# Ledger of designs, part 30: miniprotein binders against q5jf28

Target 1, 318 residues: q5jf28
Amino acid sequence: MERERLIKTVEAILRGAGYRVARLDLKGSCFDLVASRLFLLLFIKATVNIDTITEEQAEDLKRLAKFFKASPLIVGLRSKSGELEEGVVYERFGIYALRPETLYDALLNNELPAVFAERGGLYVRINGELLRELREKHGYSVNELAQLLGVSRKSLLNYERGEQAVSLDVAIQLEEIFDEALAEPIDILRAKVEADLNVKPETPLEREVFERLKKLGLGLVKVKKAPFNAISTEDDIRLLTGIDERKTRSTIKRAEMVAEVGRIVNSGGVFILEKTKAEVVSEVPLIPKESLEEVKDADELIELIDKLKKEIKEKLFS
Key: E = the ipSAE of ESMFold2; O = the ipSAE of OpenDDE; V2 = 0.75 times the mean of E and O plus 0.25 times the DockQ between their complexes.

## First folded at step 9 (miniprotein)

Design n8 (at its last look DockQ between E and O 0.89; V2 from the best seeds 0.75)
Fold by OpenDDE base, look of step 9:
Structure n8 (fold): chain B 318 residues (1-318), chain A 107 residues (1-107)
Amino acid sequence: as target 1 above (318 residues)
Amino acid sequence: DPELREARDLLSQAITLMHEAVRLLQEGRPEEAADLMTEALHIVQRAIELAQSTGSDDRAIQKLKMAIMLMRLAILWAREGDVDLALELLEFAYELIQEALEILSKS
């Protein structure tokens, strides 16, 4: 399967599950899809080989996920070691990676995966309290059960405390011994990730714009591998902020993508250019950086953005 | 292996039903197409069971499992009235079944 078919398949799964989806056509982006349903937000990187994601892309994906309180996911078919298995959760740079089938089961069948791959083995987390209760109910000592499973006493005690994952083989043996499901599902839809939100601007223009936006009271989260360059934020205000030296075809495409993403993540969009006339592309204002000197605070910036959107709507319908 | 032969025959039957479903989708008969796709899906499931019992190539089984998922999505979207998406998903499923059948034919 080609990357394009993979993305379309993942989009069909998400839409089939009742998500609103925006798709990005941006080479090198940290995500290809963003999807929202109720209180769930997903940023998805779709790649045939999950080992093609770069650390920089993964860090940006985690940064976006952390900022928007979303779950990041990698959806793929293969790794360097071979095909991914259905029902198995993999990990790259602290991001869950899974097959489309596993995503389908989670979203459409409400079947979360319980098996994860680590260091070339398959593991599960088990309900350690339930394991202890079952062990005691069946009259096994810690030593007797550990010996039956071929594990150490220390390992069994760590399982009962939930401090250690169990090999899939040992988990199967436990479920056979007790005739009860012990494996805990992995909530791939609510993955918590850590990311550094304090990334520095990369270009002189980004520095200048960031300094000005900070003077307006805005917090800034730099993103490298997205159609925008930063997220500008103040309280409930969130702006997907593009920064370019000049208007190009790339600027227009990025603004279109920012509009689509913005609808999913409930955020506005703006592009700040070193030199441009004020215009709007797909409801995203392109403003000269000098316009940031005319506003005093973030509220006045939002008012400027809204005014520009309104003036252009009026011109298109007049 | 008679079971492997049966699995290949089932996949060939599923392909035939999928071609008929494509025709029905193109004719604007998505419900009837969804019914045929459902039948084809059950046939592919049975082919997977047979392929697994014979210890067949895991790559073929993985392709067939993905094809089932795509067929389920195609059925869903056919019933929702998105014929174009249903056709596209069904084409992807067809290609995977063909690739699986080729693998199972070389074994």
Scores: ipSAE 0.708, ipTM 0.895, lowest interface PAE 0.7, mean pLDDT 92
Fold by ESMFold2, look of step 9:
Structure n8 (fold): chain B 318 residues (1-318), chain A 107 residues (1-107)
Amino acid sequence: as target 1 above (318 residues)
Amino acid sequence: DPELREARDLLSQAITLMHEAVRLLQEGRPEEAADLMTEALHIVQRAIELAQSTGSDDRAIQKLKMAIMLMRLAILWAREGDVDLALELLEFAYELIQEALEILSKS
């Protein structure tokens, strides 16, 4: 119930800031919300305790973010250590985690956070070039300023070179000394993330389908914790690709989610089933795996998908 | 603590205004509701300042800050004409304020 309220709050923030939003209802998914505005794309996992996210969820979230050039975010209220602080950025598995108030400030007040949590406390990255300029203008040597701050000469040189963050206490001291803000904001809206995009198929059916799609010229990015199994891609083609043995209620629900996500990330969708007749659910074709043998390349697959969507649309409205 | 008593009294005032704002939203009067929510929001901000000066529990302060954000969202969505969402956000804010009052009263 508290998680439901958190997701609704995050959705309200995003829509209030002018984002188009798709919200998933899929337990165990690597994201709960995907949102876009102009050139920004966010994949968001909402979880009351940020330590609940699993490594598999986090890796898939990063894969989606890397592929779509999106910023992954975890939005939460607590960690195993206690309540999260507003305005502080936490990190789990290389993904920024923060409170909804911090997201609100970034999106609705145009105020990015600058403080992050790490072992040992709270830290700030500072504009090292500006620090050097201010030090020189005020006539301090490196050693003199380091003495004044109570840090080593090496640390101060690292601050000026941008190689080391300062503790929050040191950042406050610097502001008092120079009467100037030195903190660099954390751009949570364009976070860069590392991800291993080479994930192997989970089932023999997935392996068969992936091999056929590769022969059509499509690259594949496998994910485990999403309403789809992979993203099939070639040049401008992007297909959120689901794979099932047969059509079930779960398959239908996943196809509906794929359609909604696809609208936000400007991608098509398709489900490839071991046994089915071709049909369309919410603009997402469900086709038998044998249909992949009837096309020779990615362009023909897209034509098949478009043809099916058009034919089924015409029958539904006749 | 006189300041802590004043903070609790302010939060009670904010809650009264929030109840009236709910009534106005349900009556289809969102701009009047937004005015009351804005007043309540500022009262909560004053309560936070007083509570902080008394060394009050950070958990209570955090709940009040989240309630402020939720009230700002409720104002936004009330003006957009989404009364149901505005009411849900305001209910969440109300519960956080009540929780903060409980924390401040027991200490």
Scores: ipSAE 0.697, ipTM 0.899, lowest interface PAE 1.2, mean pLDDT 91
ESMFold2 (binder alone), look of step 9: mean pLDDT 89; pTM 0.891

## First folded at step 11 (miniprotein)

Design p1 (at its last look DockQ between E and O 0.63; V2 from the best seeds 0.71)
Fold by OpenDDE base, look of step 11:
Structure p1 (fold): chain B 318 residues (1-318), chain A 120 residues (1-120)
Amino acid sequence: as target 1 above (318 residues)
Amino acid sequence: DPELREARDLLSQAITLMHEAVRLLQEAQRTGDSSLLEEAADLMTEALHIVQRAIELAQSTGSDDRAIQRLKMAIMLMRLAILIAREAKETGDPELVDLALELLEWAYELIQEALEILSK
């Protein structure tokens, strides 16, 4: 399977599950799809080999996920060790990675995976309290059950406390012995990730723009591997913020992508350029950096953005 | 093996139905006739059931896992193509028709590859 086919498959899975989806055609982006349904928001990196994701991409993906209260996912087919298995959750840089089939089952069949891969083995988290109850109900001592499973007494006690994951083989044996499901599903749709949101601007222009936006009251989250350079925030206002020296074909394409992403994440978009005339591309204003000196606060900046959008709509319908 | 022969025959039937479904989707793209999307979805559904039966037979004969994996992937893609084609009918979004067509064409390729493996 090629990368393009993988992305289209993931898109189809998300759409088939009733998600609104935006697809990005941006090489090196930390995500290729963003999808929303009700209270669920997903940022997805699609890559044939999950070991091709860079740490920088993973960190930006986690930043976006944390900021938007979304779940990050990697969808792929293989790793350095071989093909990924269906129904198994992998991890890269603290992000769940899985096959398209596993995502299909989770979204369309409501079947969350329970098996995860760690250190070359397959493991399951079990309900330790239920395990203890079942052990006691069936009259097994800790020693007897541990011996039956071929595990140490200490390991069994750690299972019952939820302090240790169980090997898949031992989990299967437990479910067979007790005729009850013990495996805890992995909620890949509500993954919590940690990320540093305090990334510094990289260019002199980004520094200038960031300092000006901060003076307007905006908080800033720098993102490196996206069609935008930062997210600008004030209360309920979120702006996907691009920063360029001048309007290029890349600026236009990124503005189009920002418009699409913005619709999914319920956020506006703006591009701030060192040199431009005010214009709008796909409902995303391109404004000169000097326009930031004309506004006093974040609300006036939003008013400026809305005014520019309105003036263009009026010109298109006049 | 008669079961393996039956599996190959079923896959050949599925390929025929899928080819007709592709034609209908392409005609829907050209004409804008959304009724063709439902007809294509019905044909894909029939083909899907045939491929499922072919998998069962191939598994019973101990056939090559590579063929079975391709057929399972094809089933997933066909299910998605059906869903997307029906959504396209409801929304009138031409991009969804394109997506359904691409998924179906890929499923078709996978079934052909599986049939070739099972014929060796």
Scores: ipSAE 0.683, ipTM 0.883, lowest interface PAE 0.7, mean pLDDT 92
Fold by ESMFold2, look of step 11:
Structure p1 (fold): chain B 318 residues (1-318), chain A 120 residues (1-120)
Amino acid sequence: as target 1 above (318 residues)
Amino acid sequence: DPELREARDLLSQAITLMHEAVRLLQEAQRTGDSSLLEEAADLMTEALHIVQRAIELAQSTGSDDRAIQRLKMAIMLMRLAILIAREAKETGDPELVDLALELLEWAYELIQEALEILSK
């Protein structure tokens, strides 16, 4: 129940900041919310304990973020070490993790965090060039300032070169000595992540469908923990692509979620089924895999998708 | 400690106001009466300011950080509940009333937990 409350809190923060939001209800998904505003796009996994996210979920979250040029985020309340601190950025699997209050401050107060947790404690990156300038203005040698801070000469040189973050205590001392802000904020809204986008199909049906889509000229980015199985892409085409044996209640729910996500990420949706009659669920076509043999390229697939959507619309109005 | 006692008294006052705000949101949910949403927002705003004063007093006494963190989160939740309740009034969207109620209920529970911590 605490996780559901956390998801709703994150939704409220995003809505309060003017984001369009889609909230998912899918067990084991790599994200719980996707949200957009202007040119910002966020994929968010809400976990009460941030150490609960699995490597598989985190890798898929990074794959989606990389593909859509979005910032992935984990929002939580605690870790295995205890409660998360407000205003501190944590990291799991290369993804920033933080409390909802920290997200609130970033989005509603334009106050990005600057403190991050790392092995050994809390740290801050500082403006090294400004530090050097202030040191020289105040007449300190490198050795004199290092002694005053209780750090090595080598560490101080690294701080000035931007090669090493300072402990939170040292950051506070520096700002007291120089009476200037030196801390550099962490841009949690535009995080860049690395992800391996080359993931193999999970089933023989997926393999068959992926091969046919490739013959049509579509590239594929496979994901394991989302309401869709892959993203099919070519030039400006983006299709959130689901694959199932047959239409079930699960298939219908996933198609509905694909429609919601698609509106936020400006992408179409389609489900490829082993056996079915062509139909449309929530503006997402469900087509038999044989339909892929009836088109010659990605443009014809889009035309087929549009034709099916038009046909169901006409039936509703006739 | 008179400042700690004052903080606890303020939290008790805030709890009373929030209890009434929850009741108003629940009634708005059942009846669709949008005037109750603004009334609830006004009570939440009053309670929010009382909790802010309680935090200041509790911090000055060296109180348990776990209580302070709960109160700070409750303030965020109340601010969000106020925003969402007003959006619910403007749009007529019953799901936003549900969301505002969920946010306020969690804030209420966090304040009660903080009061319990401060009373040990």
Scores: ipSAE 0.781, ipTM 0.912, lowest interface PAE 0.7, mean pLDDT 91
ESMFold2 (binder alone), look of step 11: mean pLDDT 88; pTM 0.885

Design p2 (at its last look DockQ between E and O 0.92; V2 from the best seeds 0.86)
Fold by OpenDDE base, look of step 12:
Formats: structure tokens, C-alpha cells, sequence
Structure p2 (fold): chain B 318 residues (1-318), chain A 120 residues (1-120)
């Protein structure tokens, strides 16, 4: 109950901010929502407890975010240490984690959070150059200001260089002393993450399909915790690629989700099966793996996909 | 404390308005009557202002932070429910009406819990 309410709240925040949103009903997925507005793309994992995200889910979430030039986010209410604070950015596996209220303020009020949690304390990054200018303008030596703040000379010099984050308490004192905002906002909407895009296929069928798609000129990014198994890419072509042995109810549901995600990330979808007749589910073609032998390159594969979509549309309206 | 008593009275009024707004959204889902969405949005807006005033009073009395946090979260949900209800009026999408209803129902529960905390 609480998880579903959280997902719906996050969906409402995104919609209220004018994002196009797709919600996934896939247990174990690395994301529950994908949202797009203009040049911003977000992949969001919604979890009541942010410590329930697995490393594998986090790696896939970062992989998707890196590939699509999107920001990954975790939205939650609590951690192992207790409730999350509003206006505070947390981190799990190099992904920003925050409360719904913090996302609300960022998207609807245009108020980015400046406070982050690290090692059980609250910190901010400050404009170190501005701090130095203000210190000099007010006639404080490094030693005098460091003593006033109760910090070491070395710490103050590191603050002025931007090499060290400041405790929230010291940041508040600095802003009070100088009557000026020093805290740098955290751009949670443009988070840069690193990920390994060179993940190997896990099954014999995935290996066979990957080798065939590579022969067609396609680059492949394996994803484990999504409704698709890989992203196939060549230049401007992006295909959310499902791979299954046979058509199942799970295949149909994943194809529906791939269609929804595809609309948000401006990408097509295809499922490649070991054994199937060519069909289309929610505008996503299901093709037998043998069809990959009939095409010469990626363009011919796209033409095949488009032809299948057209033929089925004609049959539904005939 | 007279301010705490006033805060509880305000929350009780907000609960009444929110209950009516829930009823209207449920009826809108059943009938497809978009005019009920406007009336629900107006009631939610009035309830939101009442809850804001109740938070101010509860804060001034040094009331339990658990109640205040619930009320603040409820305000966010109410703001979202109003936005989504207005979008549903424009689009006619029943899924948006359902979304607004679920947000409002959660806000309603949180306000009730906050009132119970403030009544101890």
C-alpha cells in the first residue's frame, strides 16, 4: 500500500511539473517511472526504504541514465537510520536519493536542495571564491574566521578552495556572519553518473541474438532489471530490445511497458523470440530470431519492424 | 492551550471539507461529470488554507513535530490533488480523477492522524 501511494505521489509531482510520465508495474525493475520534459529525462526508482535498492538495480539504473543522458533518482521516505529529511539529498550507490517533498520543491517551486547527508552528518557545498571575497571584505584573516567558526585553518582554506564540504551548522554560521547565501544547490535534475555499458549477455539465446544484432551493425547495451533485455543502437536508431524463448504473459506485459517507455525516451521497441510467429503487441513487434537472418543491416531491420506495424494496423481496420 | 484548541477545530473543519471532496471525486469517477471536479478542487483549496493555518498554530504552541510533518505532507498531497483534478477537467481522463482521489484520501488519513496526535 505505502509503495503504491509513493509511486502515485511521484507520478503526480512529475505530471504537475508538466512531465510526460510512464509508470512501470514491474517488480524488481531498476526504475518505476520514466519522465521527460523538454531536454530533461528522469529515471526514478520509488522505494519506501531507500536501503532496499540492490547494487544490481542501481548499476542498471545508472546504465540507463548514462545511455539516455538522463538523471537517475531514488525517491523514498526512510532509510535504515530513520526518516529522510525534507530538503536533504542522500546517496545510494552513486545515485541521489530524496523525499517526495524535496522533488516537489525542485520541480514545482524551482527550489533545488543544497543540503546533503554524508557519514551521518549534514553538509553543504559552498561557493569558496565568494567565501574568500566576503572574508577579505569584512577584514577577517583566515585564522580569525576559522576561530570564529570553531574550525581549523586548514578546513577554512579547503572551504575557500571548494575542496571540502562544510557542515550545515558552519554553513548557517557563515551565512549569518556575512548575510549572504553561500550554499550551492545540488542539481538533482542533471545528475551525472558513471556506468559500465559493456555488460555481457547472460543466456545462450541472448548471446546468439547479440552476435546477430552486432553483425547488423548495432551496438548493444545489456540491461538486467528492465522490461527489455538490451538497448540496440546505431546512429539515431534506438531499440528497446526484449529477448525471450517463447511468448508468455510476461512477454506481453513487458512489450506493453516497452511501448510506454519508448514513447517517453523517443525509442522504438522489438522483442526477439527463439520461437514465435511475427506479431505486434501494443505497437511492439514480436519477431522470430530467424528474421534477423533475412535482414542485411540495421536499416533493413527497422524497415521490417515498420512493415510489421503497418500490416497489423491494416488488418485491424480491414 | 487556546491556540492548540483552535488548531484542532480547524483540522476538524478541514476533514469535513475533504470528506465532501472525496465524495465528489468518487461521484465524478462514477458519472463522468467534470463539474464535480471543479467543486472538489474548490473544497480542497479551502481545506488546504485551513490546514496551513492549523500548522501555524500548532507550531506556535510547540506541538508534536510528528503531527506537523503529517500536516505538511498532507498539504503537498492536497496541492497535487488540486493540480491533477484540474488537469482531469481539461483532458477528461478518468485515470487522473482516480489519481487525485488517491492523493486526497491519503491527505485525509494524514490529517486525521495529526489531529489524533494533537488531541493527546
Amino acid sequence: as target 1 above (318 residues)
Amino acid sequence: DPELREARDLLSQAITLMHEAVRLLQEALRTGDSSLLEEAADLMTEALHIVQRAIELAQSTGSDDRAIRRLKFAIMLMRLAILIAREAMETGDPELVDLALELLEWAYELIQEALEILSK
Scores: ipSAE 0.825, ipTM 0.932, lowest interface PAE 0.6, mean pLDDT 93
Fold by ESMFold2, look of step 12:
Structure p2 (fold): chain B 318 residues (1-318), chain A 120 residues (1-120)
Amino acid sequence: as target 1 above (318 residues)
Amino acid sequence: DPELREARDLLSQAITLMHEAVRLLQEALRTGDSSLLEEAADLMTEALHIVQRAIELAQSTGSDDRAIRRLKFAIMLMRLAILIAREAMETGDPELVDLALELLEWAYELIQEALEILSK
């Protein structure tokens, strides 16, 4: 129940800040929320203990974020070490992790965090060039300022060159000495992440479908922990692509989620099934894999998708 | 301690207002009456200001950090519940009424827990 409450709190923060939001109900997914406002796009995994995210979930979250040029986030309350601190950014698998209060402040109060956790405590990156300017304007030598702060001369030089973050205590001392803001905020809304987009198919059916889609001229970005199996792409085409043996209740739920995610990320959706009759769930076509042989390229696939969606709309209004 | 007694009295007042706000949101969800959403938002706003005052008093006494953290988190939830209830009024979306109710219920529980901590 605490996880459900956390997810709903994050949704409320995003809505309160004017984001369009899709909330997912999929156990084991790499994200629980996707949200968009203007040119900002966020993929969020909400988990009470941030140490429970798995490597596979984290890698897929980064893949989605990299592909869609979005910022991935983990929002949580605790770690193995205890409660997360408000205003502090943690990191797991290269993804920023933070409390809902920190997200609230960033989005609703326009106050980005600046403090991050690393081994040894809490740290801040500072504007090293400004630090040097302030030191010189106030008449301090490097050694004099280092002595005032209780740090080595080498450390101070590293701070000024931007090569070392300062401890939180030192950052506070610096702002007291100079009466100037030196802290560099952490842009959690536009985080850049690295991910390997080259992931192999998980099943023989996926391999067959991916091969056929490649023959149509589509590129593929495989994901393992999402309501879809891959993103199929060519030029301006983007399809959140699901793959299943047959239509089940799970397939229907996944298609509904694909439709909602697609609205947020401006992408279409399709499910390719080994056995089915062509139909549409929430404007997401479910088509048999043989339909891929009936089209010769990506444009014809889109035409087939559009045709199926049009036919279903006509039946609903008659 | 007079300030701690005043803080507890304020939290009791906020709890009463929030209990009524919860009832109004539940009724709004059942009946679809959006005027109840407006009344609930007004009660939540009043309770929010009372809780803020209680925090100031409790902090001045050096009160238990566990209570203060719960109250601050509850204030965030109450601000969100008010925003979501207003969106529900504008859109007519019953799912947003349910979301506001969930946020308010959690805030209510946190305030009750904080009052218990401060009453030991």
Scores: ipSAE 0.859, ipTM 0.944, lowest interface PAE 0.5, mean pLDDT 91
ESMFold2, look of step 11: ipSAE 0.852; ipTM 0.941
ESMFold2 (binder alone), look of step 11: mean pLDDT 86; pTM 0.854
OpenDDE base, look of step 11: ipSAE 0.823; ipTM 0.930
ESMFold2 (binder alone), look of step 12: mean pLDDT 87; pTM 0.861

Design p3 (at its last look DockQ between E and O 0.70; V2 from the best seeds 0.76)
Fold by OpenDDE base, look of step 11:
Structure p3 (fold): chain B 318 residues (1-318), chain A 120 residues (1-120)
Amino acid sequence: as target 1 above (318 residues)
Amino acid sequence: DPELREARDLLSQAITLMHEAVRLLQEAQRTGDSSLLEEAADLMTEALHIVQRAIELAQSTGSDDRAIQRLKWAIMLMRLAILIAREAKETGDPELVDLALELLEWAYELIQEALEILSK
């Protein structure tokens, strides 16, 4: 399967599940799709081989997910070790990775995966309290059940405490012995990830712009592998912020992508350039960096952005 | 094997229905007639059931897993194409029609490949 077909499949799964979806055509981006439905927000990297994601991409993907209170996902077909299995959750850099079929089942069939891959084996988390109750109800001692399962007494006690995942084979045996589902589903749609939000600007222009935006009261989250360079934030205000030296074809394309992403994540967009005339591309203002000196605070910056958007709408309909 | 022959015949029928569904989606793209999207979705649904039956028969005969896997993928794509086509009807979004068409064309290719494998 080609990457394009994979992305289209993932898009279709998300749309079929009633998500609003924005697709990015940005090579090297940390995400290829962003999707929103009700209270769920997903940032998805689609890659045929899940081991092709770089650490830098994964860090940015986690950063975006943490900032927007979203779940990051990798959707792929294979790893370095072989084909990914359906219904199995993998992990790369603390991000869940799964097949399109697994995502399909989770979103369209309401079937969350319970099996995860670790250290070359398949494992399940089980309800340890339920396991204990069932063991006691059936009259098994810890030693008897551990022996029946071929596990240590310590392992069984760790299962009952929820401190240790169970091998898939042992999980199957437990469910067969007790005739009850013990496997805990993995909520891939609400994955919690850790990320450093305090990344420094890389270029002199980014440093200048960041310092100016900070003086306006904006918090900044640097992102490296996205159509924007940072997220600027104050209270309820969120701006997907691009930073370029000059307007290029890349600037235009990134502004278009920022508009699409912005609609999904309920955020505005702005590009700050070292040299430009004020203009708007796909409802995203391109402003010279000097315009940041004309505003006093973040609210005035938003007013400037809104004014520029309005002036262009008026020109298009006049 | 009569079951394998039946599976091939079913896949051939599904291909015919899918071809007509593709035509309807293409016509919907050209005309903007959203009624064609529902008709295409109905044809795809019929084709889906046929392909499911073909998988069952192919599995019962111990047929090549490569064919079965392609057919399973085709089913997923067809299900998605049906959902997307119906969503396109409700929203009027032409991009969804394009997406449904692309998924259906891919499902068609997979079914053809599976049929070729099962015919060897």
Scores: ipSAE 0.728, ipTM 0.897, lowest interface PAE 0.7, mean pLDDT 92
Fold by ESMFold2, look of step 11:
Parts: sequence; C-alpha cells; structure tokens
Structure p3 (fold): chain B 318 residues (1-318), chain A 120 residues (1-120)
Amino acid sequence: as target 1 above (318 residues)
Amino acid sequence: DPELREARDLLSQAITLMHEAVRLLQEAQRTGDSSLLEEAADLMTEALHIVQRAIELAQSTGSDDRAIQRLKWAIMLMRLAILIAREAKETGDPELVDLALELLEWAYELIQEALEILSK
C-alpha cells in the first residue's frame, strides 16, 4: 500500500543516516517512527496526505516530543491543495511537514531546507544583518533597494531587522543582486513545540492506576494515541506505562511496541492490568494493579520491575 | 530522437541488472546467505549509474515529466536499498533484507513504468 511504502522509505532514510529506529504498526497512533542518533531524537508521523493527521494525534505527537525533548515531524506526499514540493517545509498544528526527499537531503546530504509555505506562497528567512551590510557595501539606500525588489521600504527594514520572512521570488532576486547566500535553514531536527502535558485519564481504571502511581511519587503524562497510556516519571525514572483490563493479543502487541520505543527513548516499560498474573513480554512487565499496593514508593516499583525481568532471564538458562 | 532512444536502451539495461539484484535479495531472504547482499549491492550500484545517465538524456529531450519523476524516485529508492543491504550484511538482521527488497522492487516498478511512458 502507498502508506506502507512511505513508512518504509522514511525508515530507510533514517537508518541510512545512522539512526536507531523503531517502527510502529498501530492504527491511529500519533507517530509511526521514533529514531535517535547521538543527541537527536525524532518522532515521525508518516501519512500520504498531511491533512489526514487529526488534532488529537498532533497534540499527542507534540506531548511526546516536548517530554522527550525530541523534534516532531510529519512526512508526506500531498495536502488538500495538491502535491507537496521538494525542499519546502509545511506546517500542520505547529508541526513541520515535508516530503521524504526533503528529509533525505537533510539527513544524508546535510542540506537542511530553507523554504517554507505560508498563506500567500513560499517564503525564506534571511540573514538580515548580512543583508544590511551587503546593501550598504553596494551603495543602495533602503528605498533604492526596496524599489529594485518591488517591496515597501517598511518591508525592507523588517527584512534587515530579522522581523519578516522574504518571499521566495525576492530571496532569489537578492541572491542574484548580491551574489551571496542569504537564506537561513530550517532546523527540522531540533524543532521546539508547545504542548499541554496535563491530560486527564480516559477511564476509571486509568484514574485508579494514576492515583496509585502518584502515591508512589511518580508524575504522569497522559497520551491517547500511542501504544502506552502514559509516561510515569520521577527524577531519572521514565516508564512507558500501559493500562488494560486484561491481557489480550492487543496488549501483547502494545507491550512489544513499548519495548521497541523504550530502547530508542531510553525508557523502561510496564503494563498495569486489572486482571493478570505477573509476567514479562519482550522485557516489559505485565503486573496486576494490586502489585502497586505491595510497593511503598517509586524505588520499590523499579525494584519489582527489575526483579521480574531478572527472574525471566535467569530461567532462560534452564 | 537519438538521445531518447539511448535513454530507453539504458533503462532496459538497468531493468536487466535490477531484475538480477531482486533475485539475489530474494535468495538472501530465503537462505540467509549474506554474501548475496554484496553482489546485489554491486548490481544496484551499476543500475543506479545507468538510470542517472538515462535521466540526463531524457531531460535534455524535454521528455514527459511523469517519467522523469518516476526515475528520480527510483534513484532515491535504489540508493536507500543499497544502504539498507549494507546494514543487513553488517548486522545479520533479516528484517533489513526484507526492507531492502521492498525498496528495490518499488524502484524496479517505477523504472518499468517510466520506460513504458517514454516508449509512447
């Protein structure tokens, strides 16, 4: 299918650039790929039409990116208005969106994009200080250069002060006039996003489990569109936390995905179930909610998790 | 146009090399024989250079943009397939062989479609 081919292409780009990658197969997830290299962490939603991402997915993608200090990214081919252009950065819900070729160039050729789409066309941010220096060196007044470019004097002053982006056509004219590169790249690998991390539990079971975890000293960041329900945190502890009534095939698959994501984001995983015996799936413990009553604080919860994982590894030698 | 005929001939040659590269990746997938990954990467590299030359010739003739876009996509996919095949050889990860094969098969389809477009 076209979307599956897109996801695999994006995975290949990330791996080709030296990233460690986890690829998710979960309907409706806020991300399809998470990838890390050295100090960089990316959460990527891959979708053929970038306008199909929902507000709920976008908000969760931003929550994960903000919490993990990662850059969120949408990779796609089209929008409602037609094909996306190579080398152009689009924006949906405050998240950068771009074509696979643009990502390829950024990661494999070290060629970050500089052109972005906004209402009215394509724009570039330029080095305003350098523009002023070049204008003065070439003997243009502000008014003279503005007239040459077909822009207002006010706009040219704003360009030089770094207060306004330049249309692509004007950026091309400037480069031709001064024979200098003025465009400033867009750092899609270190995008900062705003997100509200205070989301309420969705079910009575979630509410109960969150309250028990809070009693242990853990903070909670709830997400709706991921293989886990929340991130449980204290100091250096980070647990990708799933919650289900019982163990099902969906639970097992989600635990496997949590293990994969956890390896990339350097976080542990745990599932809290209303009804189960304690066990481990892909190094992610599945424990009954009553186990939370058997520990006194976050340190003891981590000890329980580590104990379960150790017991399984030791028995593997049998 | 002589250049368009040369471009089509180059694409036919690339298709032959890519068919063999697909066969080698499929055999590596079946058998786990990682030595076939190096052979496939060599064939993909040869085919990649041939497709790049074909694009240059087709562009100089003002050829159909639909064919050119397919060939540009195919080149990106082939470059990725080569990189993934190398990672598969280094790591021994069979899922990476699957990924390289998927990318190469898509590139093969795109080149065949571009050749069809250029042949009308």
Scores: ipSAE 0.832, ipTM 0.937, lowest interface PAE 0.6, mean pLDDT 91
ESMFold2 (binder alone), look of step 11: mean pLDDT 88; pTM 0.884

